# VH-VL binders against o27280: the designs that were tried, part 478

Target 1, 266 residues: o27280
Amino acid sequence: MDSMNVPEVLEIKRIVEESESVKTFIFSWDFRREVRPGQFVMVWDFRDEKPMSVSLIDPVRSEIGISIRRVGEFTDRVHGLSEGDLLGIRGPYGRGFELMGRDILLVGGGIGMAPLAALADEATARGMRVDALVAARTADELLFLDRLEAAGVNISTCTDDGSCGFKGFAHERLLTLEENHDMAAVCGPEPMMFQVMRILDERDVPAQLSLERYMKCAVGICGQCCLDDTGFRVCAEGPVFWSQELSRVREFGRYRRDPAGRRVPW
Short names: E, the ipSAE of ESMFold2; O, the ipSAE of OpenDDE; V2, 0.75 times the mean of E and O plus 0.25 times the DockQ between their complexes.

## First folded at step 22 (VH-VL)

Design ze17 (framework fv_libevitug; at its last look DockQ between E and O 0.83; V2 from the best seeds 0.85)
Fold by ESMFold2, look of step 22:
Structure ze17 (fold): chain C 266 residues (1-266), chain A 123 residues (1-123), chain B 110 residues (1-110)
Amino acid sequence: as target 1 above (266 residues)
Amino acid sequence: QVQLQQSGPGLVKPSQTLSLTCAISGDSVSSDSAAWNWIRQSPSRGLEWLGRTYYSSKWYYEYAVSVKSRITINPDTSKNQFSLQLNSVTPEDTAVYYCAREYPRDYYGMDVWGQGTLVTVSS
Amino acid sequence: QSVLTQPPSASGTPGQRVTISCSGSSSNIGEYYVWWYQQLPGTAPKLLIYGNDRRPSGVPDRFSGSKSGTSASLAITGLQAEDEADYYCQSYDNSLSGYVFGGGTKLTVL
């Protein structure tokens, strides 16, 4: 048994309100321990435990940040916490993003920008040119714009309702962007990621996409996060996959599974 | 820019206390981003981390398990230095002793080292 | 004996590529970053790599690091005579609650 499997109880050092529905919870972190953009942690509120992506990796300030969207009972309880309150954290888990080349495109939808914000920080620290397509339903739901701008990221926005930037879906905006990137990183609603992946594949842009599936153990033992066709475990072989790995996955973009294992349309 | 200057005796008798000092110029021992390390090197055991101290709202001390019962690392803000005391030495403690700054601590590694002090434990 | 295992020696000719391995475990390299140090004869160690694969300012780009599982590797391309030195890997070990080093690799430039 790995000691990484036991939640460490940490004090919430700082809370950033990213939007009405999204907060970033910041903790002190010992950066002798490796953390990669695209990895996730299991957040324990002393009743239940859910996977959350790492959105801030700041070894200079010794801070790790976890962005959480309020979507249900667990996240409602966590959003009710204050600075100084405690949460359990175990991890990090999973395969993070790999950087390549000099020019990277980030495509994020909603809370999917959280792991991409961490990746943007690493990419800019490595001297890469970073373009980000930030998508949401409305302008008020666009995440991390100020942080990305401060990091020197070139931002394009799109909103379903047209309240900011391009009116339409992320893949529609992508068709209007320059095609000169060495790689792309994609995270957001799975139907969006499927459409974006198809465009990037036709452009011969190597792409990595971060998937979400139901998780229980987070260490690859229980099988709850497995993908059809390949048996890939999202918590172990992912959550970040290359597009060529996902081309083998029948379910990607087409359906998901509930906690009981039943197929559910996206 | 930042320099570490070591001082202390090069010969110590068994059962006595090894005592070394590392003077810091170009930085502060109480820097909130740094950690101050002692490392030793011997032909038989290679490089061996002994411990570190750092300031973060208060002073913290971390010591290698192998020496934890015998080691003390003390910061001195008035002299801008930090010391190593290793009690009850034996000939196995014979080594070149280094002090090193870790800045920023944890992720970035030990970026500045002292010149090294050979300490022989004999007789 | 060192917690991390390195070959005791390595050699190469000028212009060639050499690699130095560092083998650890799940309690160190498997979960913690890897650092590398170069020690020229008669001098203190010098930081060469941090964060598995990052170079401090002033370290030539012919030095690179990598990590896979519980093992790490230092690569030197375009080998030069001045690269003749001892090379040490470092990590943190959770079971020992402290920094740990490899035994060192003496690199000879033929």
Scores: ipSAE 0.779, ipTM 0.905, lowest interface PAE 0.8, mean pLDDT 90
Fold by OpenDDE, look of step 22:
Structure ze17 (fold): chain C 266 residues (1-266), chain A 123 residues (1-123), chain B 110 residues (1-110)
Amino acid sequence: as target 1 above (266 residues)
Amino acid sequence: QVQLQQSGPGLVKPSQTLSLTCAISGDSVSSDSAAWNWIRQSPSRGLEWLGRTYYSSKWYYEYAVSVKSRITINPDTSKNQFSLQLNSVTPEDTAVYYCAREYPRDYYGMDVWGQGTLVTVSS
Amino acid sequence: QSVLTQPPSASGTPGQRVTISCSGSSSNIGEYYVWWYQQLPGTAPKLLIYGNDRRPSGVPDRFSGSKSGTSASLAITGLQAEDEADYYCQSYDNSLSGYVFGGGTKLTVL
């Protein structure tokens, strides 16, 4: 479908409860159509539309998964849906992750693990060694651990309260890990990503980071997701950016714009 | 090992029906993960996808627009084969015809091909 | 005429790197995966690349695929005599609701 096409109405095949607040909705997918980890789709519940990352890409089963965290009215409605119900899916959009090298480090926080889980599957399928640093506030918020383990990913966990793994933040745990990765992919709270990026830059590890911004059109027209100074549109030039690109974005890790366009702190 | 064996006449008169069969060994025509394709090749038109069939709870058929009005692809589960029928042929339908499998379908491409059958349309 | 555009011919010497381009549009390569096939004289096409840049089992790593925008490319490094063949790109076209092929590129090893 053209990027300007209307949403495709799809049936929810399955729902996976990832945590108390996160569900993965699985849909049939025509895998002649390209879909990459790091890309997002616009999910339409026939009232509102929100961007969501693709968290599962399974060409064998011809399925994709979209993981959604319950955080507001829209997601409340979506979380109320059942298998067999319908959603509108438009996309995929944006620039996804690129894979390079043999050893890849994934650093994810909270729902940020969604696109990274898909990336992990692709990387392992390609024969890459994957290390994943999975961070969350508490143990019960750690996502996709079983899935990652089953894929052969080496997992390190980090929790703010120490309920699982390293007690502290992801960037703190990262400092304790070996420096032997060819590439890193990062997704989570922007303050986390900011700190992680700094460390990776110091280590000369190429890094890609997935940004989260308010996206309305998803096709680079409305400008709602435009990053200050650079003119980067998160929906078009992103959401995945190289660290070098983000180094030019002054707002990165510092502030974001709300739906009204106001600068708000993280 | 999956193999596709093609059979059918190599000569067809204009306005008649071209009929080819592709016998499958090592896989099932009703596999939920496979798609079964017909492709033809000619100097004038190059490689041309004609259509495919596959089973997913039910049978699906996809045909190229160029031949949609004349083409029929039929699976035969009893013989584990699928066939091509192209009606009202003209000399423009002269080509080497191939059957090919996608497995898994959609993403992995056509990984197994038949040996090809030259079909000449001539009076 | 083919929906996807390839150069009719390419050539290289043994050991050389050669690239074959495949140009499409937003209705095909721009949205869908690209496949590549190798066809030796008198034989059926053989799958060479799937998913833009993935190699099936048995395909040497000197073959690589890439895709950018509405164009794709097949690269062959360390060119060998046995690589002399016709190469075809394939994609899906949403306007035609079907698979589409390039016109093919005849690769000659000098």
Scores: ipSAE 0.919, ipTM 0.957, lowest interface PAE 0.5, mean pLDDT 95
ESMFold2 (binder alone), look of step 22: mean pLDDT 94; pTM 0.953

Design ze18 (framework fv_libevitug; at its last look DockQ between E and O 0.02; V2 from the best seeds 0.00; counts 0 for: pae O 7.0 > 2, placed apart)
Fold by OpenDDE, look of step 22:
Structure ze18 (fold): chain C 266 residues (1-266), chain A 123 residues (1-123), chain B 110 residues (1-110)
Amino acid sequence: as target 1 above (266 residues)
Amino acid sequence: QVQLQQSGPGLVKPSQTLSLTCAISGDSVSSDSAAWNWIRQSPSRGLEWLGRTYYTSKWFYEYAVSVKSRITINPDTSKNQFSLQLNSVTPEDTAVYYCAREYPRDYYGMDVWGQGTLVTVSS
Amino acid sequence: QSVLTQPPSASGTPGQRVTISCSGSSKNIGDYYVWWYQQLPGTAPKLLIYGNDRRPSGVPDRFSGSKSGTSASLAITGLQAEDEADYYCQSYDNSLSGYVFGGGTKLTVL
């Protein structure tokens, strides 16, 4: 087994076009290295390295999938790759989601649905009832709908422009949904997660939320993803946090730190 | 209070295997938040990290490049200890060897150390 | 040679401020935390600073750490006789995939 800190050069086995801006890259995976929904890997294109959530875990096919949204130079390069091309993958890292209860609610925004899609597969495989609120700016940005439906997930959609499902934000749609869930998993824009968490807390629904921060080392040593006040490292203690943990994090939903360490509002 | 107690021979012949044990009290070798390290110190090489082991769903092992081909760190959950084996030793391996707890790992540093064991490699 | 570079010795008088430097590269200090250890004669190292500038419980506030770029510094204010010891910086090196130490600085209190 290679060192956890050394990237493995893997061939892109398959590419799935999820949307105009999102692709899922599929790799062969040795499942002697366990991976959980909510964990992330560091993707290396031999120039730069970025953390990406695992969106597919398939022990039967011995495959994992990494969904990447095209948002900058690194992702532009990655999106230019083809099947058969190589990427460096190291990990998985971080704390993944825990499943508890029988009925679970997934709330995802945009690319935040990536780790939740993997969680949905596991939950349904365990015989859990899964409701998913899938949010995006527009209908064409809604992710994994066919996959979730095939898994038996009950899907509610929400779009900012009303092009599909509920017109509005995820937390607004959530207010219209029933309150009978044993737990919730949330991933998306932090302002969305903040509002969703508030509602779930009021409903006494235990919630796990996956945070996104600038990650450099992924092994808890560089401190770039350290959350103010608590000292939580998103790469080590997270990226999945319980709501009660995040309640202690002052910056949550308010600001983040950029690569230079400056406070940047959401 | 967490304590580390080292044991093992202080004299090893060249080409033989150096073996040391670090017994843990007040903590578990399988703690999800700890890493268990071996470090050595000599006048010629100063402080040198040799490697560590830690448990997070499974056991992980990280070794220094300088000794990677010769080193083995083994946790023993039944005895709540971890050991160091260094094969094919030479006089260059003469040093004071320390076991140390890193807790929490990766961030808080090595906060508990063993008493140290002088190991001399000599014919 | 040690991956991290420290001055071999430092000295000060009681009450004085003393600083010990630790120089590295972008592969270690540049990207990773710095730790500091104090080692009294005949004893194991003791953790002084973690996370660049954080003090564990029991460490006096006269000890402080800082990091800038690829270098780190340990500052001791109000120097006391008991501070005479060897001090080591530590970081992680990405190229070596392991922890690295400085060569150590012997601090003498005059």
Scores: ipSAE 0.026, ipTM 0.521, lowest interface PAE 7.0, mean pLDDT 92
Fold by ESMFold2, look of step 22:
Structure ze18 (fold): chain C 266 residues (1-266), chain A 123 residues (1-123), chain B 110 residues (1-110)
Amino acid sequence: as target 1 above (266 residues)
Amino acid sequence: QVQLQQSGPGLVKPSQTLSLTCAISGDSVSSDSAAWNWIRQSPSRGLEWLGRTYYTSKWFYEYAVSVKSRITINPDTSKNQFSLQLNSVTPEDTAVYYCAREYPRDYYGMDVWGQGTLVTVSS
Amino acid sequence: QSVLTQPPSASGTPGQRVTISCSGSSKNIGDYYVWWYQQLPGTAPKLLIYGNDRRPSGVPDRFSGSKSGTSASLAITGLQAEDEADYYCQSYDNSLSGYVFGGGTKLTVL
């Protein structure tokens, strides 16, 4: 690989159907190179290229996994692929989650549970106590519950419609949970992350949050993933940020950018 | 319980070929999760990785750039062993040679080592 | 070129904490995992640390690894006489397409 990194064309080894709308695509991977939960790869279907968080890191089987929700043309095409088909992968990129202490809280909304599932595996392998608050709109969109339970994670659920667990938003459920964690890791819809971050800051719990932004180069050159006010590049200084870093970012929780770089409300 | 047992001559003349064998018990040389390494150790260069071989759907070979023109590593599935050949040796090739298993390969490091074989290159 | 740099020696008294450094570059330690090996006199190396900071089963918790940027460290707490050995770091080097080792550190327990 050179300074801009070119995609490696890899065969899809396995596909796991996580829900009606989410699939995990698994590839062989050389784990001499460091891969951390919270890092991402650029996935290329030979027409377009999109960033996707790493959701499975399995050095025993030499497997890396990427979970993709079907939401548009690119993801529709990728969901139509089968085992043995090819995708381009470049990366991993970005700053991953850092583990600290003995007790960790994970707060994930929807597909945001993907990088947190990888983190849960590492945390439990290190002997940490892991609590996870898994949120979705409906029960059938709650992701990775069986995987988390098998790993010994203590799971709380919430759904917007009340079909499973607490009825309401993740931050509302969080207010009713015990405050005995050494750190938290958060990923999901940005409005949810903003509300969750506020609560964790009040409780003096160190928190790391994973952001999504439009990306083109993934190596920090093109500027498409920059955050207002700080100049942080999500692909280089993130996608995982400490809550203290995000407290200085005006746009966090308030607006997003389209592919043309225009501000649009959440 | 995996063990690696080395064999081969301890004295080789300059310009000739160094040949060593590593016999495996408790695992298979064709295990799809392992890699089989040769490493040497000398006072002047310390530990030096020479190369590895491993099997998936076919055999793969990786050799250190410093020796790649002279080295061959051969797996032998019928005897469950792997060998090292190093051609055109000089006194700088005098070292203790080790074989080592890397399992699972890549991430976990070299978890089982052979006992070591001192090879002296001299007239 | 591309050799990991370690101090040639280190020393401590029983019960103390000792650290052994390993310096590399962006082509090795920066992007690749670090391994550590212990070599007792007259024996083959033994894997001590993998994945920057993980201990194989059977390695005492007084041994710990860490990595920052292009450098790594091995820490030994509660130093014991049996810890007297040579210690080597290892990584993968992308420019050489192969594993590389540090020069080794002889640890003396006084």
Scores: ipSAE 0.750, ipTM 0.894, lowest interface PAE 0.8, mean pLDDT 89
ESMFold2 (binder alone), look of step 22: mean pLDDT 93; pTM 0.951

Design ze2 (framework fv_libevitug; at its last look DockQ between E and O 0.86; V2 from the best seeds 0.85)
Fold by OpenDDE, look of step 22:
Structure ze2 (fold): chain C 266 residues (1-266), chain A 123 residues (1-123), chain B 110 residues (1-110)
Amino acid sequence: as target 1 above (266 residues)
Amino acid sequence: QVQLQQSGPGLVKPSQTLSLTCAISGDSVSSDSAAWNWIRQSPSRGLEWLGRTYYTSKWYYEYAVSVKSRITINPDTSKNQFSLQLNSVTPEDTAVYYCAREYPRDYFGMDVWGQGTLVTVSS
Amino acid sequence: QSVLTQPPSASGTPGQRVTISCSGSSSNIGEYYVWWYQQLPGTAPKLLIYGNDRRPSGVPDRFSGSKSGTSASLAITGLQAEDEADYYCQSYDNSLSGYVFGGGTKLTVL
C-alpha cells in the first residue's frame, strides 16, 4: 500500500480512557514499518480526517496507540466508537524525535504528552534517564502518569490551579529544576513551548519541539501547514523541530493560522 | 536458550521437491510473538528470503514472490518444528538454506538461525 | 541482483572507523526498518542491528546503525581483527511483499 495516499482500515483493538477528555485507541501494527515517537498519523472516520500523534509504540505486543482529545465534531464521533470498530489510519508522517545523550528532559502540556509518552518508552528502553515535567490545567487533566512511572520516568507535575504538584506553568517549574540534561523534548500549547524553549536555550540544552498546525494532506503538498517566512511544512519538515529551526519561525509562540488561513492568536 | 536444528537431504534432482525441516528447542512454533523464516544463500543470488510462517489466533504465511508458486512452509505443532518444501527445483535453487526465528516478530529481526543446510540440485 | 545496494568490499586498519552503506528506495528503506547482520566465514548470519540503530544484547557499542531517507549505514568504530566478516543489510519491500537483503559487504581488516 502507498502510505502516502491510502489509509489502512484498522480495527480498534482496545480503548484506554486516559482522562475525561482523552482516549487512547490501540491498533495492531506491522512493526516492519517504521514508526517513531513524534510522528503523526491521519485518522479517518470515513467522513473526515485529522492528524493525531502516536502515543504508544509497543513492538512486543505489535501495537500502536493514538491518543485523541475530545475537542470537536470529529473527535466526538471518534470518542463514540467502541472496541472492534474500524478507523482508517494513514501514515505515519512527519519527522519524529531524535534521541541523544544519556539524560533527557520531557516537557509536556495536556495532550502534548501523547508523543512524549511514546518517546519516554523508547528512551527508557535505550537505558536513558528520563525526567518528565507533566503539565496540565488541573490534576484530572494530567496524562500518562502511571504509565510514565511504570517505565521508570522521574515525574514532576505542574498544574495551573495547584491541584497537583507545582502550582504554576511549566516554564516556571522548569526554572526550579536542575540543569543536567543532554536533550529536551517539548510538546504542548505553543505559548508553553515558547517559554520552555527560551529557558532551554539559555541553558544550552538542545531541544526538540513538536508543533501543531492545521494539516490537510500530510505529505507536504497542500501547504496548509506551512510556517511563515521559512516555508517549513509542519507535516513534512516537522512536526518535530529543533529549537534552532524554530528560532527562525517568526510566528512560533505568537500566532497560528486557522483552517481559513487567517492569523489568529494563541 | 532457543536453538534451531535443520535436517534434510543435501542433494535433490531437478524437477523434484526440496524438503527441509527446522526443529525448534526453547520456544514454540505456535508462539504468538514469533515468526519462522526460511532464507537461502548462494554466490549468484546472495541472501534471499523465501518466506515465513507465524501464529496469531491463526496461522499466517508469507512467501517471496520469486518462489511463491513453488514454496510451502508448514508448521508442525506436534513436533515443534516447521518445514520447507520447494517444488520443481532447478540448479538455480542450489544454495545454503537457513531457518531463522524472529522474536518478537517484525521488529527485532532474525535473532536465531539454524546451522544451514547446503542443498545441491544436480542430476 | 540484490534489491538493496551495498559496496562489495570495505577495508580498514585496527582502531579505525569504517562505514558500510546500504541504498534502497521508497518501497523499502524509505518506509521500513533496516536490519544488519554479520556473517563470519562458514557460519550463519548473526543479527547485529535492528530497528535502524538498536543493538541486540551482546553486540558491542562500537557497532552502530543509522538511517536517512532511503539509505542506511553501518558504522564500526575501533575496528578489530575479529570484525572481518561479511555484512548484510536487510529491510522489507512493500512492492515485493517480502524481506529483502543487500548484496553484502566484505570487510577486510588490514
Scores: ipSAE 0.900, ipTM 0.951, lowest interface PAE 0.6, mean pLDDT 95
Fold by ESMFold2, look of step 22:
Structure ze2 (fold): chain C 266 residues (1-266), chain A 123 residues (1-123), chain B 110 residues (1-110)
Amino acid sequence: as target 1 above (266 residues)
Amino acid sequence: QVQLQQSGPGLVKPSQTLSLTCAISGDSVSSDSAAWNWIRQSPSRGLEWLGRTYYTSKWYYEYAVSVKSRITINPDTSKNQFSLQLNSVTPEDTAVYYCAREYPRDYFGMDVWGQGTLVTVSS
Amino acid sequence: QSVLTQPPSASGTPGQRVTISCSGSSSNIGEYYVWWYQQLPGTAPKLLIYGNDRRPSGVPDRFSGSKSGTSASLAITGLQAEDEADYYCQSYDNSLSGYVFGGGTKLTVL
């Protein structure tokens, strides 16, 4: 309880430039604390605080990595930081991915590949066979390809513009892939996740999907991260949900809510 | 391959200092991925962690709150060992004392233990 | 008083499955990993499980760990006579700023 609600101020140990718009910030971490792929942390730059997915979990080197895409004022400020600068971190929070079976499919779009990269490392360490479908708008935005390949992951790519791999959307590429997986893990733009979930449901592949919603407390008390119709709190019962849980949610894939609670189309 | 060999007196009088040494073979006390722990075990209290030391760019020390005012753990790189001193002992400090390596530290647990030393505090 | 609570004893016959529970709190098992140790009579503890459910090299796959909420469990399948030992869970406790152990469970193989 108390340790989860107070940010620990940590020095940026290393910065990895993953793309023109994505950096991974690496910190020393005490891995007596449990961290699971799919969980998130609240990153505090001493002015504002935003949820970010854990993308690297390396207990051998005592390193945790947080991948951040530059999308606005907060992330612009964080991207301007250097090694040795300080950030506040609280967490981890939320329910992470559960692994099952021997064969897992990862489907990631854009920055959504970040928590899936952490999951791939765990799955391969457990001896699972890992296939990853990595999607982006353009080739330059495909994330973590070298890292996934080094981990022994079988990679398929797709880009909206066809600059690398299959030209088209992730769900279109998925239709051309083998159907022999024990489970799937999905993270990316919600419209992509909806289409991917539909295909996986038709194939009877158990799927877990990671959602983003507005967060304030990160521990399930304030209710700001609730999903319509279920009362599930993304920060407490998620951010990772099974497809069965999401099938009961009217808003999934249809709209989102801004910080004021207003319905906004995707 | 890695072995921990304990030494030190098995009888200590109340109010004196308990002093034990753990010699390391097959690894270095200054290994940057390990931590070096002391744990004790008694019938009434079971296993009780006392503290650890480890090196990264400098030496770090962590001590259990219950003994923090009385305990010191010291690494010795020249002898490749680490020691336990527990001041002002009472009969309640009677226990089997173990040293243990934690490698890699934090996540992976205490993978190598010394043979144990029974220390009796009695007059 | 141990910070983590284990049943003081458990028993089974060869070939059976047994489980040993470990109950903690939000200041330890709820936020921190669980380790398990086996202590054979007259010997030092031996690491059996780390990271809630991972086995070190050399530990048979009939030993498995799990964690739910503030509780953890060690399962032993295909019970063998040599499994007769004491079993301890361990975690880290934030409020005590240190490692904490369960009280131990004496497993008897009948």
Scores: ipSAE 0.803, ipTM 0.915, lowest interface PAE 0.7, mean pLDDT 90
ESMFold2 (binder alone), look of step 22: mean pLDDT 94; pTM 0.955

